# Miniprotein binders against Putative transposase y4zB: the designs that were tried, part 37

Target 1, 356 residues: Putative transposase y4zB, of Sinorhizobium fredii (p55729)
Amino acid sequence: MITTGTPTTRRSAAGTAGADLCPVERCGEPARPGGRLERQQPSPLSPGQRPLADANARRPVAVFAETFGLLAGQLDRQTRREGRAMLRLIDSTPIPLGKLCGWAKSNGRIRGMKMHVVYDPDSDCPRLLDITDANVNDAQIGRTIAIESGATYIFDKGYCHYGWWTAIAEAKAFFVTRPKSNMGLKVVRQRRIKVAEGDGFTVIDDATVRLASKGDSKLPIPLRRLTVKRADGDTITLLTNDRKRPAVAIAALYKGRWQIELLFRWIKQHLKIRSFLGNNDNAVRLQLFAAMIAYALLRIAARLNRITMPILRFTDLVIRCLFERRDIAAIERPPPVNPSHRRPRCSPHQMSFAYV
Short names: E, the ipSAE of ESMFold2; O, the ipSAE of OpenDDE; V2, 0.75 times the mean of E and O plus 0.25 times the DockQ between their complexes.

## First folded at step 24 (miniprotein)

Design z3 (from v3 with L36F E69K E80K; at its last look DockQ between E and O 0.54; V2 from the best seeds 0.67)
Fold by OpenDDE base, look of step 24:
Structure z3 (fold): chain B 356 residues (1-356), chain A 80 residues (1-80)
Amino acid sequence: as target 1 above (356 residues)
Amino acid sequence: SPEKIKEFEELLRKFARLLEYVEELGDPELAKWLLFMVRLLEAILKKIAKEGDPEKIQDLREKLDEAHKRIDQLLSKLEK
């Protein structure tokens, strides 16, 4: 009697690949002033690259900046005609430069430049672009923006400047930000939350606040503090001078900051900064403006085609259509993302828009 | 609208100056950006063309076609 032992097939548990939501980089503490960075002399450009680098260094960025400004102005005027709320997302992104960019300054984390953007989320349009050294403070650039009455400025904790926040309030504008952890706030009045639930978040606290210190002289404006629990369980504090809007509406405005992060992600995916023939400040600026012009043209094309899909998805479809010589107008439906189709081997000369 | 055509014509004049600079610089990455831009301008023009003077739209098409040809020539020169 040969007992046939049935092999127990171990069902391998298919690990659900959790979509790693890119961790919001914990702005770690200011690293202590580390040692004298020896001025590494820029690696001598090869003899054939010198003329192109020198040509690139002598060419004005102005025409690219003006072309971008024209497109940004066209997109902004269209949104204003629609009577939409004046929202202004303010953010910055580091532009990492390779070791070949010996001229690039370091902020202690990256060697490179920093792109500062004012973004209108309703038009999906950048209105202002500034390109600085990586060590320039966000709050310094934020203060250069012309304040529009009735506008709502949305920015992170990096834009902490009490005089600028006062100027926004004095101009009859609004801001929504995150207070720094060291910002002493005293509750003046607890506010009733009429609607706590928002899209993927809950408002758990709403209070009128002031500075706890003799700081009424430093920030002489009425403030409101919100505490918001996200669906991921994370709790964030918001600070605003908007005393009228519902708590959920203020929190939703701050949630909308992801739109400018998509712009920055798009730019970074398309910037071939390592392939610059001219490893100089001007060449980097030219490609940044070229990317921004292309983005603005994509937004115009998307609007004219009544495209409601996310701009990144539209961009990828446009690129596929351009490579397949298909009409952009024929982008009615995104092809079903069949996860099993091998990434088409884009020729190395094709701008491979990698989905990150 | 006539306004959109005027805005497009102004944009195309700016684009022509970008092309001149990129031809002089000989930067293949900027040339690839211009190729992407010109194709977007063609797609935009196809949408606004229904609202414009036919002669003006034809002039704008010819200017885009010439710009596209110059970009392709530039890329072919820089890939050798």
Scores: ipSAE 0.712, ipTM 0.934, lowest interface PAE 0.6, mean pLDDT 76
Fold by ESMFold2, look of step 24:
Parts: C-alpha cells; sequence; structure tokens
Structure z3 (fold): chain B 356 residues (1-356), chain A 80 residues (1-80)
C-alpha cells in the first residue's frame, strides 16, 4: 500500500520520567555563525574521508561517522545495479528529546533533533546527510545533495524548493514528490493512461501541468501531475518532471518511500537516548551513528546469510542470540509462527534482506 | 573473496578505534552497541572465512576475540 504523511507518535509512559539525567548544558556559550550542521559548505557526508572537526568533543563523532561512511561505501560497491533505476529516497525523521534536555531546540511541534537521510533502496543503505536541530528546514538540507545525472529523487512535500527542482532537471535527473497544499497548478493537457493498475493502487489521472499565474518563471521545467487512488480508497497527488516513464511506474517509485520509513522505525526502536550519560548533542550524535553502523553491519550479515525475513524481526532475533550466544546463521529458519500471532497488515513494504 | 577479507580487515581496524573512544567515554549504551556490532562482525567473519587464507583468517579471529573480551570487560566495569 502507498503510504503518505509522517506517522504521528502516540506517547506512552517511559517508566523512568523524573529521574532521568539532564545533559551537561552549554549554557552561556556564544552563538557561532554556522554552529549548526545547516551550513552548505563544505559538502555533507562523504565516505571515510570527512574532515575532522577541531574541537576535542567532536573527535569521537567524526570517527563514528567515518566508520559508517566506510560501511555504506562497501554496501554500495557490492550492490548489483544491472538494469535497475538509480533511486534516491530523501527524508528526515524527528528524534524527540524530552523537556528535561534543556539544550535541545524546539520547532514548535517537538523538542529535539532531526536526522536527514538519503536512502538507496538497491544497496539497502542509508547515506546520512545531516543531524540538525529540530528547527532546521528539510528543503535546506535536501538541496545540499550532489545531484547524480539519471537518478530519480523521491521526497515528500517538505522538500519544496523550486531552484533545487530546476537544478535536478538541468542535471538530467528526475524527481517524484507531492505538491504543497498552497501550490497552484494549471492543467496544460490530459495524458492517456495505458496501464493504470499497480500493486495496491490505481492511477486515475495523468496530466501535463504548470504553475498557476506567474509561477512559471519560478519553475521553468515541464511538470507532470498524477492522481493515484490507493486500494484503501485514499487518493494522493504526485508531481514529477519525468515525461517518459509510465504513470504506474512513477507511482510505484513513490510507493517505495515506505522503505525509508522502515529504516527510521528501526533506528528509533533501537536508540536508548534517555539512558545515555550526559545526554548532550555529541552524545545523541554518537548514538545515532552507532545505530547506523549497526544497521549497515546487520544488512551485510543478512546478505551473507541470505535472510529474507523483515529486518525488524531479524534484528529482534539477533538481539536474542546475543543473550543466548546462538550462531546468528541458525536463525535462517525462524521459529514456527504461532497461529494466533499474525503479521501486522500495516507493513505493506516489508523489506527482504535477500535480493534474489 | 580476497577483496572481502581486505575490506573486513579495514573494518576491524576502524572498530578497534571505536572501542578506544567508547572506553574513554565510559558510556554503557555505546558499549552495548559495540557488543551488538562485534557479534555481527563475528558472524560475517565466519561466513567469509571459508574463502580466505587460513593464516589471515586466524589473525582476524584473534583480533576480534580480543575486541570482544575488551567489550565484555568494559560492560562489566560500567554496569557495576
Amino acid sequence: as target 1 above (356 residues)
Amino acid sequence: SPEKIKEFEELLRKFARLLEYVEELGDPELAKWLLFMVRLLEAILKKIAKEGDPEKIQDLREKLDEAHKRIDQLLSKLEK
């Protein structure tokens, strides 16, 4: 199923509130220009060769980041790409930090940080773009990506920046996104839909469009709008600069965005930020990079063992093996499923570690 | 296959450096992450070992075993 929007977090009792340690604050430290990871120069994240920060407090973060970059590069190089589209899923996820973490900034909705990721579903590996305060705008970070010719960039409506979309088109690359609610579009012509049925959705409209009124000068590229009805009755609108691919194929690419949401779910399920000593911004960054390193190692181990179960289930079994010291390879045949325990239906894009 | 062994060797060197920093920080949650990681590294090495030079594989096993012992000792120290 095609899923849109950010999952809302339903708060549950953590069980330790009121006794948690507050981080060592940097109260009274003067604000520095570019003191947040929102600076556009130098380029964010590169494999294993990132310049180290000159502050001693940042040396451990840089080593963790370098290690993750090495693993991400290994996963990318070992991925077979024969005949497959080059896809780049872009998204961010909030990392909420409680009100007891006074150093964390708020964006009015949450207090905490955000993790910005470019995900290549073919390599099963995220590329970390940036870890920012919660108040940093998604599009600001998204436009720092080096644009790869021929690639298709898939992102939500929070990444609206007309100059960036123009740059994508000029690089002979593509985007698939959703329009913002305030984005006026005019139909230029209707397009014929040869194949409308996809896996769990139907394309019900396909049109060449342009920005309304004087918007054309702000986005001087061809635009295509799709209307997609999901099997559950929900209808979504997509925008792309791709005039050649079939509408059903473009909708399927957007449907694949769920893969990055599974990654975010995995990361957040395995973070224990509240128990981290000190709980400052470097401590949170270390936890996030540790989770990313573990995720990359898990994907490598799963590939070598040809594990096909969903990553969340595989991770849970691996954690149990740590306590019981069983060989991880022995979980290739998972325990028999209890007939009273059914798999959740809200996971339409259960990921497989096997690419066979 | 030799490429996988070379990549694993580089990864193990990086992992040893991570362990040094986590020992300095004294963070029990990071140490638990390293325990999870070393178990994954052990599984990876077991899988690639059959295609590598036995002498090189034994060297990597010994380094990984030593790292695992250091993580266990660190966790025992921090949880006390």
Scores: ipSAE 0.705, ipTM 0.935, lowest interface PAE 0.8, mean pLDDT 71
ESMFold2 (binder alone), look of step 24: mean pLDDT 86; pTM 0.835

Design z4 (from v3 with L11F E69K E80K; at its last look DockQ between E and O 0.48; V2 from the best seeds 0.67)
Fold by OpenDDE base, look of step 24:
Structure z4 (fold): chain B 356 residues (1-356), chain A 80 residues (1-80)
Amino acid sequence: as target 1 above (356 residues)
Amino acid sequence: SPEKIKEFEEFLRKFARLLEYVEELGDPELAKWLLLMVRLLEAILKKIAKEGDPEKIQDLREKLDEAHKRIDQLLSKLEK
């Protein structure tokens, strides 16, 4: 008598990942001024670090900011003379601060600051918009930019503000973004795709759209929605007010956002935030500006040497040449990337530019 | 172009002020950034030098050499 034990199927409870609906902030009443922010006293620095931390806290970031602004202005003027299209990549990067930065705010994911940048991809010119607490919203900072007529602003879904998008359109400028998944769009007209294939992507849909809700009052501008399939198989939706450019050109502009991500990778690789003698807001700002100045100089040096290689690769070659006391001008021939060469044991005092 | 030399000189004046601040702060990480910057400025100057007044280019070289020496001294002081 073979007793067939019936296996009890444990029902795995599918945890419904609650889509955090970004609440539409009601313009609520003026918050009462009452919360005395207890100034959390900075954790007592060691006696030898106090003078340097106090010096760092007193030094104006302005000189570094002005120096960066000068270089950014030089890079921008060169591109304007060439008559290139005014592109403006807008993005932000979290700057993670160590546990030692007791003053740093958390956004729930990181403790630290956030660097907000406008980047011209044609000039390779970064402009710093702001350095904020990690909890500051991208759309808030993105709205602080002066809108240039004829410019095309390219930003991710974090920059969702209908009034700002309207202001861009009113200024005779353009934007290319990703709509939020909860953005109800109604197709007004299907558009003919003349060329679907782009570099590493296919445009699969192109439509004139509007807000589905009574939202014509919230976004009173003509919109276009693109659906783009990437070579990796991922599908993305784009939203733009540019009704004239080919679908592939709009998608290519949005693909170009990787350039600002390279800047952010570079900065993060080179920032030794954990080694700050002054674990204060000012010290972090000084190093961020120093990194931005160095990046701008690398771009100038690369341009003057007609370097066509990716900036990260150029940076690594420059750094190797600097450590080997070789002339930076001799970077004409990138050494063959022999994948088998063990990472040189850079001394811990050398800026180890780890390839991430 | 004469304009590039003028832009370089303007930047170098700002860079000298950065160096003064970093010397006063004694921050080794900022000093390492300045070392990278000065070496990039030397490389930039070598490229623009062909378009500049020789005396002006020499003055700019001497200013860079002095800045480089000060940065090396600062790093050597901060590594002890």
Scores: ipSAE 0.731, ipTM 0.937, lowest interface PAE 0.5, mean pLDDT 76
Fold by ESMFold2, look of step 24:
Structure z4 (fold): chain B 356 residues (1-356), chain A 80 residues (1-80)
Amino acid sequence: as target 1 above (356 residues)
Amino acid sequence: SPEKIKEFEEFLRKFARLLEYVEELGDPELAKWLLLMVRLLEAILKKIAKEGDPEKIQDLREKLDEAHKRIDQLLSKLEK
């Protein structure tokens, strides 16, 4: 697999306990002409994994996945009709299942799964890429995404693959990421920073760069490097192929990854797979898809009602208003309004769950 | 807009199939997820109904009411 004279960015496994990613991290492979990747894992929504038809539903997991995919597609089309910028946040999170799956596969061993997500903050709808064993590399799954012209893909340095980045640029799409620590970059030209201050950060450098490689460059696209100082004093380096947007706007896009972290926190907080019925892989997958559908609907409902409170707080209020009425009080009784942790900020006249 | 109503109807057909599978599985945690979903769908329909054909809206409301009743019945049976 060595091309003579080609610089490599591959590294051995990055770490041990505490890592959220697969044990091995890759920083790119040779790209074929036209952006074709050498090997990819199919997603749950690929043609080979989709159910045959709704009338012949034989795989309940596939039916849930298809239903979620329909919802995501509807929201994406609505965002396009509104003329909004197309943003795609890409990330993954571990789902520890060792005790439940350990009983099914091996005694005393802890095992887990990983959920890989593309999130569109404008539609408030995640799109599930795949649910894999925890050992599957993030870049391997990220490369399976169908690239949408005009979209901006935002991901961390675990998604480093030069062929994929080239394919994004060839599709007239954009990426915002972090370079790996040993990536050689040479400054071609400094760029002026007219507006440096953002929400909680300052852009301190903006430069046109190129990959510093010998003889056989594997990343034949113009690159732009930003250095951003965060409010806590730490600096980060961002890499993008976007030459037009202001540096502060690009940095804000990367900061916006917190929205996918909210999804992951929400799922982990509400996932209850340790019941007597939830001790197999299908049950876990069904609950994950159900949670994703519910989260998407929750965000739609919040947007329609112009709710501005944090989504975790809104979820708590909705659940308390709905289930407290069903589990504690007779129907038609008003639910309690005073939550213990935060005061609601939503408009009372627009919150329909208070009586349903 | 009529487009939102059409998309809602399309999703509701898929949701009805989800409910059939959850009823077969008998999983109380999945049933609780569907209860949350149907309540959110009711809230969504209420907000988009002002723009739609009243006959279509009433049909969708009836389908949601039936789904909600089935979920409540399922949860009552599984909690026993």
Scores: ipSAE 0.732, ipTM 0.950, lowest interface PAE 0.5, mean pLDDT 69
ESMFold2 (binder alone), look of step 24: mean pLDDT 86; pTM 0.826

Design z5 (from v3 with L11F L36F K47R E69K E80K; at its last fold request DockQ between E and O 0.51; V2 from the best seeds 0.65)
Fold by ESMFold2, fold request of step 25:
Structure z5 (fold): chain B 356 residues (1-356), chain A 80 residues (1-80)
Amino acid sequence: as target 1 above (356 residues)
Amino acid sequence: SPEKIKEFEEFLRKFARLLEYVEELGDPELAKWLLFMVRLLEAILKRIAKEGDPEKIQDLREKLDEAHKRIDQLLSKLEK
């Protein structure tokens, strides 16, 4: 019965020291005003720069992209409900192509491309922003998203762009992200944490903050910083413009980025990376869009059959049903009541959860 | 429902166009993706056919069977 509950004092952000700011919008390429995403097309080149045969190769990419857009729209329409908060997970994944692909650019860590995705967890369907060379900055692509009022955008620290964050706030939308390590923040006031415990994490600090330098004019929006202790012992810092949702709810939104990692793992496990040797960037784009179309069809099939298992496992069962065993029962039946009685011959590797 | 059948028909028209380009490109990996997609479409059609107009469903089934046959022929040509 002896209670020792006392709110602990929070340390100020003075430990970060310095007035370092996130890169300004001109970090090698000029930033654009908070533009909307018009039509996402591969970067077509004029025929005068390349042979006509290369222009013809770009037409199939556009058709695949349009076909994926059709399916994504169908999934979105059947999922959208009035009054629900819209979540948009934003991330990118490298597509390494190896050192023998001379046409592929390097970013110092990999030679290849990046796939940039906006993921709607309600529909379990990605929206593809772009497929770029590996040396293209994440924030440059992330800020091309058409901002939807009331939506919450969740992204990692590679998407730091103050003009874009301002545009999100001005559209009455929200973001949840991580600050870059050199981003100087000053605590304006502490906030009360009513519920600190979440699924696999504890919120240990919640504060209203501002940029530590003369940067208030560069980011003229309310900022809130959360410090979150993960169950694995690591502590992370989150940054948001959302002043109303409980701290534990905001942290849970950021943790929910694991859902886009499952998509990226699915794509990488089903691509034959070695087959890209000697191909051009159009060949890579075609393979990525084909995978995305197949993913969307799998989501449609799962919904029609009321399948709730993870997509990697569902894919394994579908492959066994359609190609290796020709028994479609796994698509039409619920899982066995005693799964320990039968070991699957292939099991999908579960992705490790990364907070990045 | 009629909406699901209309959506399926719309996609099948796009899929037929994809197949034309993959036949022109001769890419065996894309052809394998199309084989996976067509078999998945067959399973989807079987599900939505339970509530649909039999004449429209038969038309869609015939179009899908023709696409599947073309994919099999393409893969046979590319295997060697």
Scores: ipSAE 0.769, ipTM 0.953, lowest interface PAE 0.6, mean pLDDT 73
Fold by OpenDDE base, look of step 24:
Structure z5 (fold): chain B 356 residues (1-356), chain A 80 residues (1-80)
Amino acid sequence: as target 1 above (356 residues)
Amino acid sequence: SPEKIKEFEEFLRKFARLLEYVEELGDPELAKWLLFMVRLLEAILKRIAKEGDPEKIQDLREKLDEAHKRIDQLLSKLEK
C-alpha cells in the first residue's frame, strides 16, 4: 500500500505591485553647520583639456535657451487658445554632478546644480526659470516668476515666502502649497466639505485660517487650510488663498504635481553627466537645455499623433522605434509590457532610456 | 496649418544654429541630442506636411535631411 502523498501546491500569492507613489522625501532636520569644506581648487585641467574647457566656456547657452523658449512658447500658445485654466507647477530638481565636476557646489546632500522649472500641466509645457548652483533656495527662484492674473501656482513647502504669496494674491492669482510645520495657523472658520472624496484621496478638513502670531502683517491675505488623507494613509496639509474652489478640486491640483516629477525623472534618465566635455557649468547648462528641447519636441510629436499614453511611455516607444528604425507614426499601441522580457541590454553607449 | 509650418521653419533656423555650435565644440553628447531632435523633427514634419504647400514642405525636408547628414558626419568624426 504505497501512499502517494500529493504535494500541496502552495499558490504563491501574486503580490499586486502597488504603484509606489514616490515617497515625498522627508525633509530631514537642518544639518548642523558642517566644517569649513576647504575649497579644493579645481585640479588644473590637463593641457589637452584646456582648449575644450575654453571652447565650452564660449558655448552660447543663450542660443539653446532661446531655442527652448521658442518651443515652450509654441506649446503654451496652443493651450491658451483652448481656453484651459492657467496652472503653473513650480518645482526644482537637483542635477547631481560627479566628482569630476570639481567646480560644482554642494547643498550638503549633493554636489551639482539645480534646475528650476515652471510647468503648465494642461499644456505639458515646461519653462525653465533658472539653472543654479545646488545650494540656491527654491523660494528665491520662485519669486522671479512673472505673476499672471488668474493663474494658480502650485508648489511645495520649499517655496515658502510670505511676500511672494502676498504678491500672488494681489495680482489676483492663486497658490496651493504645503505650510511648513512651524507655520502657526489659527482657525478663523470651519468650512463645510460638500464633497470629501477625490481620486485617491479624501478631504478631511477645510478651514479659513490666519497666522497665529502678530505675523498677520507678514501675510495680510485670506488663507484656507485643507487636510487631505491620501489612499496610502498619509495625511497632507495644504495652504491656499483660493477661497472659492471646492476642497477636492484644490487637492486634485496639488496631486497634479507628479507631472513635473515625471519631467524631472525623464531629464535625469537621459542626462549623461559623466560625459560632459570640460565638466563646466556651460556644458551642463547646454545638456539640460538640449534635454528640455527634446522633451518639448516629444510633446509636440505626441500631440500631433494624438498620443494619450503617459509621455514617459511614449518617449520609451519613440526611442525604441528610433533605434529599430521604425516609423514613430506607427506607434498606435504600446507593445504589451511582458514583465518577463529581460531588460534589453542597451549598449552602455546608447542613451539608456531605462523604464523606472 | 500654415502657422505650424511657419513655426517649424522658425525652429529649423534655430536648430541649424545649434548644429553649427555643436560642430564647433565637438561635443558627442550634444550631437546625440541633436540626432534625437532631428528624428523627432522628421516625425513632426510628416504630420504637418499634410496641411502645407508641397514646395515649402520639400524645402523643409531638404533642410532637415542636410541637418541629419551633418549630425551623422559629426558623430562619425567624434567616434574616431
Scores: ipSAE 0.720, ipTM 0.936, lowest interface PAE 0.6, mean pLDDT 76
ESMFold2, look of step 24: ipSAE 0.761; ipTM 0.950
ESMFold2 (binder alone), look of step 24: mean pLDDT 86; pTM 0.836
ESMFold2, fold request of step 25: ipSAE 0.744, 0.754; ipTM 0.950, 0.952
ESMFold2 (binder alone), fold request of step 25: mean pLDDT 86, 86, 86; pTM 0.836, 0.836, 0.837
OpenDDE base, fold request of step 25: ipSAE 0.616, 0.636, 0.630; ipTM 0.905, 0.913, 0.910

